# VH-VL binders against q6zmt9r679to764: the designs that were tried, part 31

Target 1, 86 residues: q6zmt9r679to764
Amino acid sequence: DNLLHWLAEELSEENAESLSSTLPLRRSTIQLIKLKNPDDLTEQIHEFLCFWKKSLPTFTDKLRLLARHLRKIGRSDLAEELKFKW
Key: E = the ipSAE of ESMFold2; O = the ipSAE of OpenDDE; V2 = 0.75 times the mean of E and O plus 0.25 times the DockQ between their complexes.

## First folded at step 26 (VH-VL; framework fv_vulinacimab)

Design bb2 (at its last look DockQ between E and O 0.87; V2 from the best seeds 0.77)
Fold by OpenDDE, look of step 26:
Structure bb2 (fold): chain C 86 residues (1-86), chain A 118 residues (1-118), chain B 112 residues (1-112)
Amino acid sequence: as target 1 above (86 residues)
Amino acid sequence: QVQLVQSGGGLVQPGGSLRLSCAASGFTFDDYAMSWVRQAPGKGLEWVSYIRGSGDETHYADSVKGRFTISRDNSKNTVNLQMNSLRAEDTAVYYCAKFDYYEGMDVWGQGTLVTVSS
Amino acid sequence: DVVMTQSPLSLPVTLGQPASISCRSSQSLLHEYGYNYLNWYVQKPGQSPQLLIYWGSNRASGVPDRISGSGSGTDFTLRISRVEAEDVGVYYCQQYYSTPFTFGQGTKLEIK
């Protein structure tokens, strides 16, 4: 999941909040991730993304779906770069 | 508004071929997978085929594998279903549907009748 | 393949009364990370199918509160608290947990 870790490094705290709100994750899961990594935003985001990715069916175009989420939060730049790196 | 408009279909003899087309508008087409679902006269719904947004992965029902081919042209916002070696049991109204990975098939076309008969 | 089984197949209902449709899957539709990939659709007379419920219990846009979905794993239920004339049609459950996607047989709701 080096790609997801890269993405996590590129997202601001504001982006992280916006992104997490768009991801269909349980509130409890989000809270647990934050508690596990209280001072590491990058790792929080990385775990959010990893969990999200695993929560999707195998046939899912996870790249394009993630890109859609990134565009939704105003990070079209990352969406494009993500597609390139994937 | 989000819309799917279908074209193609009609009457064909067994062993023949038809091509269905579905034109999408009102949403970012290549962000979404597309599916075809059919309904034989007086029967229920049967999933036929699926294609991811990039077109890099497709899936088919066993009943149509090797005979049907789903494809898409993201530059034209269209998804197509090439149907070869058609059989009588392929007779149905065919629907294209927008596939959201969260919600499923949230938008449907108007349907196209395909009749396979000698 | 995941087999979807609906009951009943025919559902005559008096206006204003509640209606309930059951859907059973041959395999669990609950993903290991917590989502039930089960949808409900309705096909009204002369129309294309339309989405009612996704993830087993979430109403699609425009779906009234009187329609609800519940269940988890292999057993699901669609409920209409007060049936209206506009509810006439054939209802289908469908799994999108894995390909091939499969539908239930359909339940025909009609007014007595």
Scores: ipSAE 0.853, ipTM 0.950, lowest interface PAE 0.5, mean pLDDT 95
Fold by ESMFold2, look of step 26:
Structure bb2 (fold): chain C 86 residues (1-86), chain A 118 residues (1-118), chain B 112 residues (1-112)
Amino acid sequence: as target 1 above (86 residues)
Amino acid sequence: QVQLVQSGGGLVQPGGSLRLSCAASGFTFDDYAMSWVRQAPGKGLEWVSYIRGSGDETHYADSVKGRFTISRDNSKNTVNLQMNSLRAEDTAVYYCAKFDYYEGMDVWGQGTLVTVSS
Amino acid sequence: DVVMTQSPLSLPVTLGQPASISCRSSQSLLHEYGYNYLNWYVQKPGQSPQLLIYWGSNRASGVPDRISGSGSGTDFTLRISRVEAEDVGVYYCQQYYSTPFTFGQGTKLEIK
């Protein structure tokens, strides 16, 4: 998903830590992703987002839900960018 | 505080129509889906309909497809259920519920009675 | 459609004693790399339903520790470790894995 890759490129290390603490991902999944990509932050974030997306039923408004998470971590600017990508 | 206030119930004849409304406050309305759930007298809960925060996607129970339409007005923080071709079996208390994509139906309205009777 | 089956449908319980309610789903509610999309609700006499448990085992806000959920896939249990008078009501399991969302038949919990 190009939108999730774009987002992964826009997030800082601080954003990634905040996001991983608010996304409902299992700790073991987070640790596995970090072990697979120990020095590749963008790939870590991209995989977090992909696993998160896969964890959700099809009826879920994933874009709006992601925007809500971005606002929670202080990236309302990115949440607004998601509106343009609806 | 999070609150859902319902209106629009009443008595209607079979084949008639009725529109239910649910007014939301205390949360960012557009961020959440909404559902309708009904309960016939003395019976259990039956899910009726669901609408995403944007209003772009809706889902219905088979028992109401083609007769009921869920809609929302995000500028007024309301969700509505248009009920057409009503039958005696539609007699129930109708609840609106806030649908959190993680937690499901986490806040419910007070319920409104719809009675379909000759 | 996913069929939800509760047992028992009637549950008389002595005050202060434990209570358990079983819920079985006709298909797995465990989403890939995610959670079980199974909720528990209570409808107390004269009230609207209230969320108790989401994702099979997570307590909703304000729900006391004596109420817990467990299970995975197709088999789920709601447990009340010490029944209090305020626990009287009808308990429903509900799947939100896929639409149409479906409820169990309800379990009426009463103090005997």
Scores: ipSAE 0.619, ipTM 0.898, lowest interface PAE 1.5, mean pLDDT 91
ESMFold2 (binder alone), look of step 26: mean pLDDT 92; pTM 0.942

Design bb3 (at its last look DockQ between E and O 0.87; V2 from the best seeds 0.78)
Fold by OpenDDE, look of step 26:
Structure bb3 (fold): chain C 86 residues (1-86), chain A 118 residues (1-118), chain B 112 residues (1-112)
Amino acid sequence: as target 1 above (86 residues)
Amino acid sequence: QVQLVQSGGGLVQPGGSLRLSCAASGFTFDDYAMSWVRQAPGKGLEWVSYIRGSGDETHYADSVKGRFTISRDNSKNTVNLQMNSLRAEDTAVYYCAKFDYYEGMDVWGQGTLVTVSS
Amino acid sequence: DVVMTQSPLSLPVTLGQPASISCRSSQSLLHSEGYNYLNWYVQKPGQSPQLLIYWGSNRASGVPDRISGSGSGTDFTLRISRVEAEDVGVYYCMQYLQTPFTFGQGTKLEIK
């Protein structure tokens, strides 16, 4: 997912930790992603975003849901940019 | 506070049309999907329709497909249900509901009575 | 469509006693990340429905501790540890894993 990869590049390590804590993902899932991509924060973020997106029900407005999560972690700037790029 | 206030409804003959409206306040409206749920007199709850925050996707119960249309105006924080070709079995109290993808229908309107009778 | 089946449909309870309502789905509501897309609602006399439980076991805001949801997959239970007068109403389970969203028949809780 090119859009999610862009978002992953824009998030700091702190943002990534905050964001992952707000997403309904198992801790074990997050840990496995980190283990798979050691020392590559961007790929870690990209992967858990892709996993999250894929796990949602098909009827979900994934863009607006993600935007809501971004606003929750204080990245309203990315939320707005995300909507523009979507 | 989060609130949904409904309007519209009333008495209509079979084959007629009605438009229901639901005004939202207290939350970022376009971040959330909206749904309509109805309840026939003395009966249980029946989901009617769903619309995503952007309005780009809608879903309907089979019982109303082709007759009902859900829409939203995010600039006015409103969701509407256009009901055409109404039937006696459409008689019910209709509720609008805020739909959270994690929690479900966490906020409900006060309900609007729709009576279809000759 | 996912069929939701509740039991019992009528539930007379003595004040202070526990109450239990079962809900069964025709297919699993279990998500890959372990969440069950199952709601419990209550509609009290003359009121709109209100959310009690989401994801099968999480209490919605304002819901007292004496009300709890449990279960996974296809079998779910709503429990009230000590029934109070304010608990009178009709309880519904609902799946929101897929459209159409579908409700159980409803369980009418009354005080004996």
Scores: ipSAE 0.906, ipTM 0.962, lowest interface PAE 0.5, mean pLDDT 96
Fold by ESMFold2, look of step 26:
Structure bb3 (fold): chain C 86 residues (1-86), chain A 118 residues (1-118), chain B 112 residues (1-112)
Amino acid sequence: as target 1 above (86 residues)
Amino acid sequence: QVQLVQSGGGLVQPGGSLRLSCAASGFTFDDYAMSWVRQAPGKGLEWVSYIRGSGDETHYADSVKGRFTISRDNSKNTVNLQMNSLRAEDTAVYYCAKFDYYEGMDVWGQGTLVTVSS
Amino acid sequence: DVVMTQSPLSLPVTLGQPASISCRSSQSLLHSEGYNYLNWYVQKPGQSPQLLIYWGSNRASGVPDRISGSGSGTDFTLRISRVEAEDVGVYYCMQYLQTPFTFGQGTKLEIK
C-alpha cells in the first residue's frame, strides 16, 4: 500500500490516463474513483492501483506485473524503482 | 514470435529421476509465470506445477508434491521440472506453458513424453 | 479444489452446423472485479493445447469470431457457430482462480 502511494505521487495525469487504459479495470470503477476524489489526483491513482491489486488472484506476482505496465506506458524509470523497493 | 521448446524425457524405471527443460523465446521471460501440465496416454490434461516470474513462489499438484521440483533460470530463459521417485502413473506427455497472469496458460510447448516402466 | 465438469464428453457434429459445450465449476470463478477465471482450450490431433477463450468470454489472439464463450460464475458455454473440419479436437475448460488449477474432462469434437 505505501509502495502504491509512492507510485501514485510519481505519476502525472497523462501517466494515469495511460496506465488506466492498460490495466484491466472497468471504466465504471475508474469513474467512480474520480468522482470520489475529484480534486486529488494522487488519491485517484492510489485507489485504482489498490482496486487493481485486489482484483488479482493470490498467486500473481503483482509487483512484477505492475512494472510491466509501467514499462508499457513509458515509465521504465519507475518500473526499475519498484525492483529496489519491493 | 513466442516460442517454448522442450527437451528431456524418455524411458525411466520406477523410482528413477528425470529432468525436463523448456527454453523460452520471443517474450520477456521474467514477466511471466510458467507452468507444467501433463497428459497420460488417452487421458485429459492435469496441471502439475507453477512458478512465478521471479522464482520466489511455487505451487504443486498434490500427486507430485515432494517428488517434483519446478525451477527457472531467468538468465537462460529456461524453466525446468526435476522429477524424482517416479511412478508408473507419472507416465504422460509433459507440456510447459507460459502463464500470463491475466490470460492464464496462453502459449504451450510441443510436449515431451515421459515413460515410467519396468 | 475446484472441480470442473464438462458435457457432453463426445460431440459428433455435421460440418457447417453449430456446436456447444458446457462447463460447470464446483464454486464460482467470478473474482472481485467481475472477471471469470475460466479458460477454454482445444487440443487438435497430434498438437499441443491452444488457448481459445480466457476470462470466460474473451477470444485469444487469432481465434475466429465463430468461436465464442459465455456464462458466468459456475456455468460456462463454448459455442462454435459453424463447425469446420479444422475444429476437430478435444476441448477443455480450465479454472485458474486458485491452485491447483483444474481442467474439465475434455469434449471430443468430431465431424460425422
Scores: ipSAE 0.596, ipTM 0.897, lowest interface PAE 1.6, mean pLDDT 92
ESMFold2 (binder alone), look of step 26: mean pLDDT 94; pTM 0.958

Design bb4 (at its last read DockQ between E and O 0.90; V2 from the best seeds 0.81)
Fold by ESMFold2, look of step 26:
Structure bb4 (fold): chain C 86 residues (1-86), chain A 118 residues (1-118), chain B 112 residues (1-112)
Amino acid sequence: as target 1 above (86 residues)
Amino acid sequence: QVQLVQSGGGLVQPGGSLRLSCAASGFTFDDYAMSWVRQAPGKGLEWVSYIRGSGDETHYADSVKGRFTISRDNSKNTVNLQMNSLRAEDTAVYYCAKFDYYEGMDVWGQGTLVTVSS
Amino acid sequence: DVVMTQSPLSLPVTLGQPASISCRSSQSLLHEYGYDYLNWYVQKPGQSPQLLIYWGSNRASGVPDRISGSGSGTDFTLRISRVEAEDVGVYYCMQYLQTPFTFGQGTKLEIK
């Protein structure tokens, strides 16, 4: 939770839009999160990440997968920081 | 181009050992898990083992637990399967596969034959 | 372990006609807050398996629209709308919700 909230605080609106387009979340889930938190970007991002994490089987390397997404959206700096935050 | 090139198969006696290797190219190796799947002659596919991108977590089919060890060297882009205490029932073509956490086993190697016979 | 059962095991089909393959799992493959963790593969004669469908219905890269997957939970179907000669092979469903990952027995598709 602390790690995902830290990440939510570090991402810009542009980052959040890129991330929501690459994360495999259902369209309805994305819309619900935006409707419940229409002006709270950090909370939107945090909820995106929480739902994404819950959608994955336990054997998944979630930290490495998240780092991969961060590199794809141009935030390799945050991908490297993930290793120091758990 | 994503490629998985396998090596290390062959003929061994029951009770013997063999090491299979799988060399990866065309993708960021650490970002993906790797898996081994085998196919006995004339039979279907049987999953054998799985290792996470970091190498910190491994899983095995019950039929091979305690005898087979999956490992990876992320500096060399390789995954290996050490097979000990081999039995006739282990005779199969062995495939390595790239495991995408979303898509599962999406790219497979060419397969290598392991024959366990006295 | 999750048992995967395919039907039929042998499927002779006339060129140009549709084909359907059924796969049932002993447990639901629908992950909470997620997708169905079921894939379809084909193994063509003399080849390694190839991914066709992931998450029950998503086509892998390069798979034509005439091949589709449907279903959810415990019941899944692979459909080929018009069988072509290149479709000959053995088709497998596989679950990857939990280890051990398990395959169906395979369905051998042949042109009659």
Scores: ipSAE 0.649, ipTM 0.905, lowest interface PAE 1.3, mean pLDDT 92
Fold by OpenDDE, last read:
Structure bb4 (fold): chain C 86 residues (1-86), chain A 118 residues (1-118), chain B 112 residues (1-112)
Amino acid sequence: as target 1 above (86 residues)
Amino acid sequence: QVQLVQSGGGLVQPGGSLRLSCAASGFTFDDYAMSWVRQAPGKGLEWVSYIRGSGDETHYADSVKGRFTISRDNSKNTVNLQMNSLRAEDTAVYYCAKFDYYEGMDVWGQGTLVTVSS
Amino acid sequence: DVVMTQSPLSLPVTLGQPASISCRSSQSLLHEYGYDYLNWYVQKPGQSPQLLIYWGSNRASGVPDRISGSGSGTDFTLRISRVEAEDVGVYYCMQYLQTPFTFGQGTKLEIK
């Protein structure tokens, strides 16, 4: 997912930690993703975003939901840009 | 405080039309989907319609497809239900509900009575 | 459509005693990579419905810990450890994994 990869590149390590804590992902899943990509933060973020997206019902507004999460972690700038790029 | 305030409804003859409105406050409106749920007198709950945050996707119960239309205005924080070709079996209290994509319908309006009778 | 079946439909309970309501779905409500999309609602007399449980086992905000949800897949249970007068009402399970969203028939909890 190119859009999610872009977002992954824009997030700091601190943002990634905050974001992952707001997403309804099991800690075990996050840990496995980190273990798979121990030295690549961007890939870690991309993978848990992709996983999150896949975990949602089809009728979900995934874009707006993701934007909501970004605002929650203080990245309103990315939330707005995300809507533009989607 | 999160709040949903409904308006509209009333008495109408079979084949008539009504428009229900629900005004939302206390939360970022377009971050959430909205739904309508109805309850016939003395009966259980029945889901009627769903509209996601952007308004670009809607869903309807088979019982109302082709007759009811859900819409939202995110600039006004409102969701509406246009009900056409009303039938006696549409008689119910109609509730608007805030739909959290994780939690479901976490906030409900006060309900609006719709009576379809000749 | 997913058919939701509750039991019992009528639940007379003595104050202070536990209560249990079953909800079965005609298909699994467990999303492949996620959670069970099952809600429990209660409609108290003269009031709008209110959310009790989401994702089958998580209490909504303000819900007391004496109320709990359990189960996964097709079988779910709502439990009240100690029934209080304020618990009187009709309880509904609802799946929101897919549209149309479908409710159970409702269970009327009354005090004996």
Scores: ipSAE 0.913, ipTM 0.964, lowest interface PAE 0.5, mean pLDDT 96
ESMFold2 (binder alone), look of step 26: mean pLDDT 94; pTM 0.957
OpenDDE, look of step 26: ipSAE 0.895; ipTM 0.960
ESMFold2, fold request of step 27: ipSAE 0.614, 0.600, 0.612; ipTM 0.900, 0.896, 0.896
ESMFold2 (binder alone), fold request of step 27: mean pLDDT 94, 94, 94; pTM 0.955, 0.956, 0.954
OpenDDE, fold request of step 27: ipSAE 0.912, 0.910, 0.910; ipTM 0.964, 0.964, 0.964
ESMFold2, last read: ipSAE 0.628, 0.621, 0.637; ipTM 0.904, 0.900, 0.904
ESMFold2 (binder alone), last read: mean pLDDT 94, 94, 94; pTM 0.955, 0.955, 0.955
OpenDDE, last read: ipSAE 0.912, 0.911; ipTM 0.964, 0.964

Design bb5 (at its last read DockQ between E and O 0.91; V2 from the best seeds 0.83)
Fold by ESMFold2, fold request of step 27:
Structure bb5 (fold): chain C 86 residues (1-86), chain A 118 residues (1-118), chain B 112 residues (1-112)
Amino acid sequence: as target 1 above (86 residues)
Amino acid sequence: QVQLVQSGGGLVQPGGSLRLSCAASGFTFDDYAMSWVRQAPGKGLEWVSYIRGSGDETHYADSVKGRFTISRDNSKNTVNLQMNSLRAEDTAVYYCAKFDYYEGMDVWGQGTLVTVSS
Amino acid sequence: DVVMTQSPLSLPVTLGQPASISCRSSQSLLHEYGWNYLNWYVQKPGQSPQLLIYWGSNRASGVPDRISGSGSGTDFTLRISRVEAEDVGVYYCMQYLQTPFTFGQGTKLEIK
């Protein structure tokens, strides 16, 4: 997903750590992603977001939920950008 | 301080209509879905309807589809259930519930009784 | 539709003793890449339902440690390690993996 990759490029290392600690992902999934992409932060973040999205039922408002997470980590600017995708 | 305060309800004849309302406070309303669940006297819980935070997607139990309409007004922090063509089998206490996309229905209103009888 | 089946439907328990309630679903509630979309609720006399457990095993805020959930896929258990008077009520499992969301029949827990 091009939207999730764009977002992965916009997040700093600090943002990524905050987001990965608050996204409900299985620990084994987090470990696997880090192992597969050890030197590529953007790809790690992108994979975190993709797995997070896939873990949710189809009736979930995934973009609004993602915007909520972005606000929690102090990136309300990115949460606002996502509004144009709703 | 999350609260859901319900209003509406009452006695109505078969074929009639009622509108239930649920006012939300203590949370960012449009970040969450909302749901209605009913409980016939002496019976268990039956899910009725669901609406996403944006209001763009709704789901209904087969027993009410085509007769009930869930809607929300995010400017007033309310969710409503319009009930048309009511039948005796719709007699129940109706609950609204906040639907967290992770935790499901996590906070419920106090319930309102709808009685459908001649 | 996902059918949810609870057992037992009536559960008399002596104060201080453990209680267990089984919930089985007609299909797996473990979502691909994710979680078991199974909740437990209690409805105490005269009250609205309250969330106890989400995702099969996570305690909701304010729920005491003596109440726990376990299981995965199609078989889930709610356990109360030591029943107290305040635990009286009807317990429901519910799946929210897909619509229509469906509840078990309820288990009425009473002090004997």
Scores: ipSAE 0.715, ipTM 0.920, lowest interface PAE 1.1, mean pLDDT 92
Fold by OpenDDE, last read:
Structure bb5 (fold): chain C 86 residues (1-86), chain A 118 residues (1-118), chain B 112 residues (1-112)
Amino acid sequence: as target 1 above (86 residues)
Amino acid sequence: QVQLVQSGGGLVQPGGSLRLSCAASGFTFDDYAMSWVRQAPGKGLEWVSYIRGSGDETHYADSVKGRFTISRDNSKNTVNLQMNSLRAEDTAVYYCAKFDYYEGMDVWGQGTLVTVSS
Amino acid sequence: DVVMTQSPLSLPVTLGQPASISCRSSQSLLHEYGWNYLNWYVQKPGQSPQLLIYWGSNRASGVPDRISGSGSGTDFTLRISRVEAEDVGVYYCMQYLQTPFTFGQGTKLEIK
């Protein structure tokens, strides 16, 4: 997902930690993703987001939901850009 | 505080129309989907309709498809249910509900009685 | 459509005793990459329904820890460790994995 990859590139390590704490991902999944990409934060975030997106029912407004998460972690700027790019 | 306040409803003849409205407050409205659920007298709950945050996708129970229309105005924090071609079996208390994409219907309105009778 | 089947439909219980309600779905509610999309609601007399459990086992805000949800796939259970007078009402399971969202028949919990 190119859009999610873009978003992953825009997030700091601090943002990544905050975001991962808000995403409804199992701890085991998070750990697995980190182990797979121990030195690549962007790929970690990208995989988190991809997995999250796939875990949602089809009727979910994924854009609005992701925007909500971004605002929650203090990245309203990215939330707005995301809406534009989506 | 999160709150849903409903309005509309009442008594109508078969074949008639009614419009229900639900005003939301206390949360970022367009971050959440909205649903309508109804309950016939002495019966259980029945999901009626769903509209996601952007309003660009809607879903309906088969029992109301083609007759009911759900809509939302995110600038006014409102969700509406236009009910046309009403039938006796549509008689129920109708609830609007905030739909969290993770949790489901976490906040409900007070309910509005719709009675379809000749 | 996913058919939700609750049992029992009537649940008389003595105060302080545990209660258990079963909910079975006609297909798995476990999303391929995620959670069980199963809700439990309670409708107390004269009130609107209230969310109790989401994702099959997570308590909604304000729900006491004596109420719990468990299960996965097609079989789910709501448990109340010690029933109180305030627990009287009708309990519903609901799947929200796919539309149409479908409820169980409801279980009426009463105090003996």
Scores: ipSAE 0.914, ipTM 0.965, lowest interface PAE 0.5, mean pLDDT 96
ESMFold2, look of step 26: ipSAE 0.680; ipTM 0.910
ESMFold2 (binder alone), look of step 26: mean pLDDT 93; pTM 0.954
OpenDDE, look of step 26: ipSAE 0.897; ipTM 0.961
ESMFold2, fold request of step 27: ipSAE 0.668, 0.700; ipTM 0.908, 0.912
ESMFold2 (binder alone), fold request of step 27: mean pLDDT 93, 93, 93; pTM 0.953, 0.953, 0.952
OpenDDE, fold request of step 27: ipSAE 0.914, 0.912, 0.913; ipTM 0.965, 0.964, 0.964
ESMFold2, last read: ipSAE 0.667, 0.702, 0.660; ipTM 0.907, 0.914, 0.903
ESMFold2 (binder alone), last read: mean pLDDT 93, 93, 93; pTM 0.953, 0.954, 0.954
OpenDDE, last read: ipSAE 0.910, 0.913; ipTM 0.964, 0.964

